# Designs tried in a protein design chat: VHH binders against F-box protein At4g00755. Part 25

Target 1, 377 residues: F-box protein At4g00755, of Arabidopsis thaliana (Mouse-ear cress) (q8lg03)
Amino acid sequence: MDFVNNLDTDTSLSILSCLDDPSDIVRASAVSRSWRQFVVKYSLSKNLCLKLFHQLSNVDHIIETSNDRNGESSEAGSSSLMDTRLLEKEHRAFALLARGCMSSPIESCIADAIRASSTDNYPVESILNTLEKRDRIGRTPSYWSSTGQHKTTVPESLLYKLIGDLCLITEVSIHPFQAYFQRGHPIYSSHYVRFRLGHEKDNSPHYNNSQDKKGEPGKSSIESNYVWTYTSQEFSMAQENRLQSFQLPEPVLCIGGYLLVEFLGRVQTQEMDGQYYICVSHVKVEGRSLAKSFRVENVDDNGKFGLKVLSYNDPKKMEEMDAEAGQDMDAEAGQSQLRNLEQLLNLLHRHPLDVVDYVWPDESDDEYAESEDEAEP
Key: E = the ipSAE of ESMFold2; O = the ipSAE of ESMFold2 at other seeds; V2 = 0.75 times the mean of E and O plus 0.25 times the DockQ between their complexes.

## First folded at step 9 (VHH; framework vhh_8fcz_2)

Design r3 (from r1 with W53Y; at its last look DockQ between E and O 0.01; V2 from the best seeds 0.00; counts 0 for: pae O 16.3 > 2, placed apart)
Fold by ESMFold2, look of step 9:
Structure r3 (fold): chain B 377 residues (1-377), chain A 119 residues (1-119)
Amino acid sequence: as target 1 above (377 residues)
Amino acid sequence: QVQLVESGGGLVQPGGSLRLSCAASGFTFSSHAMNWVRQPPGKGLEWVSGISYSGGSTTYADSVEGRFTIIRDNDKKMVYLQMTSLKTEDTAVYYCARYPDYWGTTHYEGQGTQVTVSS
């Protein structure tokens, strides 16, 4: 039976709009050609992706390269034929993106350490040491150190390049350094840590600059060269010699491939000079890289970019499977839409409460305005 | 724009209890960790306690652990410091505080509330 063809548009849209899990959209698209056509026509894959990852609202256009279907480079006009080609292109890209965000393996996502806000004894105690899991190599300590401060309120930051332009980040882990060679074996953590994800302002490779300098210029150059599209909450950091993992409340899609780790509040003084330091032996970032399927092109200063699709997972095979499934499922028009709805929910998901549960935004105007400030600085 | 307003201080006897309150506005309260700091007479500022953005993690200075409890209410945008078993050494102006960002040099503290522990 063809569930979509037996229902009016509003009822079909209501049913499919209850899906808030990308896996359910993928399952629905595989049911029949009619269902795929409906998902494409109403941009359900794109809209779900935008609901999950608000940074995708900055996609200016989609670029298909290896498997260009229709020669749609121009984005010209508003004819119904060109609108159909645009919708099909968007569906292919966002469906692939949703699948990648669900199915790609969790892996380490740091490619390079770029810059620290300060570095004591440069280059010996530089950010590069945070890529090494061990806190020593032979008898040589391996850690990054800030410069000393008499005030506990002076923050620090570490800047990293991720393995791809499009990474779904789930967790950041930080190992504070215990100075095993100092009396008392102090641990140089911070009170809190915060993460920012984003991109370079221009497309030139700014990360080729020298990374670690004593007395680094810092503040102005980092803000002037980077745009942060995500800022986490401030996580409490323990003064403990262990890898501490900070799970993001929801996975975050990093567009442009940069991570800033901010350390807030100094805890531990060094006996020799009485100054507060922050020292880190290891930083690890875990997530799902989409680098094999996507690249991010031409990120401008406003954050708009092109989403380039490098390859698809056999789109001809998927279209063929949709057609065969639709033919097998076609039956004479069913009478009970409620019966069909129950069958669909059972087919797609055993827990319909997960589909209909939505998180309400904060009703406070103050909280809403504050959120806009943080999301779009 | 960021405002932190402390209240609830006063004069108490040793062994007594007080609850300090801090009303926050002008920022996304539920995404920021919050802290209490204090300044005893003639001394510099010292950190007292901190609480993570969700309230799921709390930390305390050694001098107050076991006696003070930090609590937050993200719906009301409030932070509290429940103080018990107060000592004369706890006499200070107490400030509700938020650490500055990497780019900021501004310490976000209110005007404070005086706590005096005296017989």
Scores: ipSAE 0.392, ipTM 0.797, lowest interface PAE 3.8, mean pLDDT 75
Fold by ESMFold2 at other seeds, look of step 9:
Structure r3 (fold): chain B 377 residues (1-377), chain A 119 residues (1-119)
Amino acid sequence: as target 1 above (377 residues)
Amino acid sequence: QVQLVESGGGLVQPGGSLRLSCAASGFTFSSHAMNWVRQPPGKGLEWVSGISYSGGSTTYADSVEGRFTIIRDNDKKMVYLQMTSLKTEDTAVYYCARYPDYWGTTHYEGQGTQVTVSS
């Protein structure tokens, strides 16, 4: 009976569409082979992921490292069998992804500091200082400083690389710097902070002839090298010497592994020159890294990418195994490397490298800046 | 993944010239400032020169200013150190390093390149 079977299917889909937790999908898959095949046939794991994270609509294909080793060619015997194999592959990958997004531990997600829009007394007051929870290295202050500006409306930004190209970001924390060595011990925060997540553009010469014909360097422009797929609301910052945490309204899946922190509205002048500065001692980003399970490959101009599965091990088991291995890490070796890096930083304090000023184009572009303001909460 | 490979060192007489090269891979080279640092025999690290990510700004240690020139080629992902009027005090292992400096070893990728100035 076609009508009865169709109503059973619709009823089953209605019930299963209410599932928001990957464990419920796994539980349904364990009921029987027929239920597992139902979950696979109707792409319930994929649809759950798309419901939770719209960025996953840009997955173009799934790449597995444990593909069938028996065949050297993929000659299809039947299109129905090839469709079934595709759906099984999608199910495995998206089920793992959903579980990782829900069960992986929350951890710090910054791997590297890349660039600041401006830096006073470079390299002494560079973005590198924001990676550590401290406001000094020995007797030397540890913070990033913008260059001075006479206008309060000139923004600043800090660019970071995340620990993987697939991270679920939940919270960004900023610690403004209090200049304890200046009269009055001023705090150089900003009025607002905004966060962008995204990926690096393709710089291949065969895609853009204008990239091969390098123009004269005049001003660094982050928008020419990055694509931002998420932009947060503006969060109010307090002029307080503490780590200030900004929880995103909902967790955001970052494809491509880059974070831009934008500082909007200068607050504090430096007494010596009367110019406004922004100074930050620490930036922290928290989320769930999927880097042990997945890699993002070949993000194209339309934002489509390949999702490569590195391991189907349980993300929770992998994090527990890493935590146990991390307890076996040599803390003495880590401190020795830290001291070596501090020696280099101390030497660099005497030899600043000038960087060009960065003017944030989104704040000066009328159409793009207006859209970002309206996209706030 | 990030790799910096230094080359071009060697034995040179005082007053001679050398050009050091650093090939970069595994990161967006054009978005990072680059440096040369050196380690003389039995001494600590000494900063030599730096160049902005655009190549428009350069800076030098007092001991090498006027004798060394730092150059970058963003298309080839290369940074160079053109050394002239070499002195025996320039003897060192030369390393290239990436700006901004990450909490890691990215500014010391590879073994460096030995420069020996001896008569």
Scores: ipSAE 0.000, ipTM 0.209, lowest interface PAE 16.3, mean pLDDT 71
ESMFold2 (binder alone), look of step 9: mean pLDDT 83; pTM 0.856

Design r4 (from d11 with Y102R; at its last look DockQ between E and O 0.02; V2 from the best seeds 0.00; counts 0 for: pae E 14.6 > 2, placed apart)
Fold by ESMFold2 at other seeds, look of step 9:
Structure r4 (fold): chain B 377 residues (1-377), chain A 119 residues (1-119)
Amino acid sequence: as target 1 above (377 residues)
Amino acid sequence: QVQLVESGGGLVQPGGSLRLSCAASGFTFSSYAMNWVRQPPGKGLEWVSGISWSGGSTTYADSVEGRFTIIRDNDKKMVYLQMTSLKTEDTAVYYCARYPDRWGTTHYEGQGTQVTVSS
């Protein structure tokens, strides 16, 4: 018999709550029809996603495209059957989301550079230059520069669009610019850097429809057009000519696809005018984009939104997985799965840290700075 | 809203030691880097030291490196500046400070605590 049927609900929930890997929930749902029914009935895929990414609590409804699946009937036979259909819809969406968060490749996630809070010598020294890894192209320097300030406390910011509405962000890297053509070869870093993730406000213009030119200073449009649902701690930034990586304490799911990089505390004056500047040659954002699978729709003033599924990877595979989960197990296969579950439970109790692997911000140190051998041009 | 209250200043001889304290409230303290800045008599503000949000990274102005130590306690929402080998040029009002974020233009600092180094 199916050992989920042989366990009470509290014991089954206790065992399954030890599974921190979304793939383990999917594998558990393939054991039998009863196991799949249990995973769907108790929303285990959704709850795991919410445990990992609190931003998903703002999902108001799930929207499926007719191309991937026929929509659920608008006329259900009963409220109980309709609830079952809704739970299965949620299971499909959150199972896909969990798989994407674990299996999508780690890649650079910047789609476009939108705007800086200020730009000296526009457009030559604009935010667009930060998309280029090199600090020069041919003989021409490649960097963004703020305007000058006499006060060290005036911050600056750079705004980027990420690839897709739903991105899991793990790391932001910033390369301060060293002005190799200036006397003394100064480096125009800031004291601190801070990251915000979020979305456009309702009815705000898309970056493609802005009246301001791309990369022009736009002090009011950033503050008035965006909502930041995540704000990082303030990371110390070294005044060093190297790519400096800032690992987020935990991966963050960005809803809406916008990143703001804030630079706090000016350090270096330009000899020519005695003003403080911040200059950056490269910004890189690493994470897992879910753009192929999801879109965010209709974010309201409370932050609630519709999660639109654009495509289920291999719809035949998903339907085969659902059908396989509904089949009764052989007795020998059932005993093997029970022993595997017991072994997994023992592993989770012995090695809880192995199940969740983090890179902590406190491990950034001087050795990190030495990983790029700085050459002064 | 944001409150920073400095204490621990006083009169001390050259070569002496002093420990400044800063009590913070009104914001998510563990998300922000914290700084000490000072204002010598008749001069503008100068940055002294900074500590990252976690305490894992500390920085110092060249004039105080090796003599001053910045420490934070996120549970108590406190920042400290341990000063040793004090010199007469360290005489100043010392402020605990936080740089403004992009939305705010106000540099957050308290009323300060006076440190006077003299015979």
Scores: ipSAE 0.070, ipTM 0.594, lowest interface PAE 7.6, mean pLDDT 75
Fold by ESMFold2, look of step 9:
Structure r4 (fold): chain B 377 residues (1-377), chain A 119 residues (1-119)
Amino acid sequence: as target 1 above (377 residues)
Amino acid sequence: QVQLVESGGGLVQPGGSLRLSCAASGFTFSSYAMNWVRQPPGKGLEWVSGISWSGGSTTYADSVEGRFTIIRDNDKKMVYLQMTSLKTEDTAVYYCARYPDRWGTTHYEGQGTQVTVSS
């Protein structure tokens, strides 16, 4: 329907501004040239995206890499024509963002584990163990462990890098670790968990290829080097040996690609030590990734950045391409194997004699480890 | 063989100070958190203090916080417990202990060192 031509501008704007769903804006722009021109002229796609995802307020400009666009800039000598081309560029980018947020499949969004606030027996009980759902790495149980604390109010955190600069996050899942090898088979969960999403600062040690000293509390360094644009409510965490899923109240757009998982309120002491620990077997983050469509570039001192469009291809077609590229190799299996190798190489570098036992399994009488593999529900 | 050897105990007046030492051998010391535990006369073991493998995190029982300090030296493979403002209730055999390792069944403690706080 071409009702925009039949109504005055104020009435048409009022009607079209009632569209609250990104897919409705895309549909409206496809109805006719008049509707598309109106959506572009009044920036309806951009404004809706900003309304839905306040994190986009830090986008300063759109960057395109196609040489096909150079001729348009040369042809657009007039101010009015250049303004029209800018609005069309913005429309294309934000329409693509809206499509990606609606049509990309739900997938696992963690690319890498960066740092824990503390780690007992580093590196063997490090955050890297949380990336895969498995019971063991070599002959040892697979989990991250905090250091011990006598006070229940000392929190812990795990920091992850997401698979891209733009991810629409929908849920986070945590599997607490049950120490089946200890008397009583205790579960080292926390009372609450909280999630933060954001980006690193320009002078972050991570950006500078710097690393916090091993074994130092990482929370102060994390606070100094990261900006959190979203912080969830505190979710109650059950003291149960199962994957527990925490749905965010609404999907959250993470720009910059970092997730912090905070564990609040220690529950379980270890009998011999009398200290409280938090231990986690697995962390999973699910959402819709826009990594194949967009990248974040040109961050300035004020935290503003450019949104670079990598491809205007249909997000579903990009998925089809990725599936074909990885068809004769299991990408998840390959990444898991790499993480296992990284863990073992780190152990070998630090403790070569002990790591040999983990890399080259022996038919020894480690009956404790085998006899305590079974977990209780 | 894992070995933990405590020393530095003795007789001290209330309000006095002592420094306990623990020498570790037979294992990769820098990979393990270390602890002090004590056994007062006629009682079971009580946890006193713990220190992470790097020394970046320390914790204390409420009864000793502010009076005791745990320190480690990974180069010398040593753990120390600096005790000040000692009370008669601190009288105990003090053990240096390694928390059960990644295997969960093996804990090690030495033979202990006697601390006696009396007038």
Scores: ipSAE 0.000, ipTM 0.125, lowest interface PAE 14.6, mean pLDDT 72
ESMFold2 (binder alone), look of step 9: mean pLDDT 83; pTM 0.852

Design r5 (from d11 with Y102H; at its last look DockQ between E and O 0.67; V2 from the best seeds 0.00; counts 0 for: pae O 3.4 > 2)
Fold by ESMFold2 at other seeds, look of step 10:
Structure r5 (fold): chain B 377 residues (1-377), chain A 119 residues (1-119)
Amino acid sequence: as target 1 above (377 residues)
Amino acid sequence: QVQLVESGGGLVQPGGSLRLSCAASGFTFSSYAMNWVRQPPGKGLEWVSGISWSGGSTTYADSVEGRFTIIRDNDKKMVYLQMTSLKTEDTAVYYCARYPDHWGTTHYEGQGTQVTVSS
């Protein structure tokens, strides 16, 4: 016997709305058909994901890869049947996304260095050197250098492509370059660093992003060809020859797969010309990639996009949920479901939960007048 | 739209103390690092002190280390410079500043407040 079957709909929704971890909602939907019915019907997986990652509000539609190509919407069904199929599709996609955001391994997320706002002695001192963690290869120094400036306030930036269209970014690390071959061993850091995450503009002409040349309009390409949906606070850099790690205050879901690292405030002059430079030996970005499960398609000028599910890899908890939902209730399954519910209730007591923080699910209930009539215990 | 308004300058004797204030508006103050810069008579701008977005990290020019303290209040959108043990060499116009977002823009600074250290 399933505990959810004995609870009224409002009580079940209140319990499920206390969950602040998307993986717990996925786990709850695996408990019984009744829990899954509530999670799907009231869009609990989608709504919690939207609360945690507001960038997902720009998902316009879900696209599933299929051998049938038209299996989800090719049959003309009733509007009620189509609503149910849409809700189930959304549940599958957001449940998979939630699991990926919570349990995918932390890894290096840079796929390619694209361009810098300026580069001295191109191509020798280009952004490509920042992918190498050593500050020298043999006798050759390895670093990116800006051009020189007489003003300390002229910023610089480095643009990178991430390993996937959908990455949860947690930390960026910067190693300023110390010119060990110059008298005094100066460090060419900046006062501050800032990070932006975003996507390439849909209708912009594409420059050759793998090339960064002195005299090319790298700054103009960065300013005109990208949309930044997240901008971090300005972190202080130390003038120290070490990898400096900047943990984002909260993990950030990057949609579209681009990172901009901005350097603000020049500190160090070069003795020979008296100009200020910024030089970096290494940039590292860490997070959780969702690239094996998802692709972002057709980002429009308003930031809306299609979320394409490539496969349900890492689906073990999802597959357990789907398989359990298709089973008839029996005594052994009922006892297992009771144990799962007890585990879920223990999880609720483990964290200080605040149901008032679930604004989206509460606002959705007014749009679903059906909750009054579906309290079946 | 960014606006920075400095105050609290004045005439003070060597060894004295003074507290400068800067009121910020027109931007999300708690996302930005803030700085004090100064312009001594007949000289260019020189950086004095900086404070990270949260206030968790502060930095100082060697000439003021140990004598000046930078403080921010994100709730009131204020940054302060507490100056002690003032020297004649600290005479300058002091500006509250934020670095520019884009190439080709000027840095953001206020109108400045005059500090004069004189017997």
Scores: ipSAE 0.404, ipTM 0.798, lowest interface PAE 3.4, mean pLDDT 77
Fold by ESMFold2, look of step 10:
Structure r5 (fold): chain B 377 residues (1-377), chain A 119 residues (1-119)
Amino acid sequence: as target 1 above (377 residues)
Amino acid sequence: QVQLVESGGGLVQPGGSLRLSCAASGFTFSSYAMNWVRQPPGKGLEWVSGISWSGGSTTYADSVEGRFTIIRDNDKKMVYLQMTSLKTEDTAVYYCARYPDHWGTTHYEGQGTQVTVSS
């Protein structure tokens, strides 16, 4: 039914403004030409996205690729025509964003581990190990460790890059490490965790020369180089050897693609030195990635940015096409190869005998995986 | 400025009960987990109990589990510690506390309230 044509503008706006679901606005724009024109004219898709995700208030302009405008020429003739084209451009971008936030599959959103606030026995016990689900590779434990502290109040953090510039984050999961090789099999978790989402500052130094080392103030570098647009509440963390999931109270749109995990309150001492540690075997972040549809460009000092549309293809169909083709993304393949090389180099520096187990494992990992599964709720 | 004010301490016999209160101000109380810590005479601080931002998760030191209950009221910005079956070992100054984060290096705690358990 084309009831928009049968009602006055104020009544139609009142009816459509009651829609809370982005998919309802998209469906309204597809019903008829008059409905689409109405949605475009009054910026309903843009305004809904802004209502749902305040971070989008920093979008300064929309950038389209030339491929989406193949062969089309628009000569300037009327200010009304140019205004209409601007509104249509915004509608297409925000409608795509809303659809991606609604219908893209939930997936793991971490692309890379960047830095820890401290690392004991660097690089062997580095943040890179938290990308591995297993708490051991062959006979070698796999975990990140903080440095030791005599006080419980010294916090720690882990910094990650997400798989895209726009990700709708719903859940962070953390697996504390249980030192199965120590007397008493202690668990080195924290009392609380907190999550921050945000972006790198435009003029921040490149991190290629930054290293996580014992005694280095990585916390200071993180504070000075990042802007956090979301900070979660402090979640309690159980002293249990299992993947613990922390659902955000509502989904959060991360623009710029960085996650900080903060650990607050040390719990467990190591018997050998009497110091408190925090150790984590795995970190997982789940959400809906819009990386194939959008990129963030030109983030300025005020946090304003251009939203570049890479493709107007349906995000769900785009991911189905990638799965059917069986092709890996070049970025994923390169990151996987780099992680494998870094893990091997860590083993070489730590325990040369364990390199044999990594390349040619003697023992089944299934025994350790089954033990870990018993802790799952 | 962050402020935590404890009250409700006193002298009680073994097996008795007390309820400690903590009034919070100067911060977004509902975003933070809250803790009770205590300092026994001549000893360092020890953690007693914690409660998540929503109150949906509570944790206790082994020595007090089953005897103490931590409660929060986000509307009134209050944290409580209901103590029962008190033992002489529970004698301490009790503090309501908030852990520091990366950019807030200050550990926030009040002036404390004395709990004395004796015959």
Scores: ipSAE 0.554, ipTM 0.868, lowest interface PAE 2.4, mean pLDDT 78
ESMFold2, look of step 9: ipSAE 0.463; ipTM 0.832
ESMFold2 (binder alone), look of step 9: mean pLDDT 83; pTM 0.851
ESMFold2 at other seeds, look of step 9: ipSAE 0.000; ipTM 0.143
ESMFold2 (binder alone), look of step 10: mean pLDDT 83; pTM 0.847

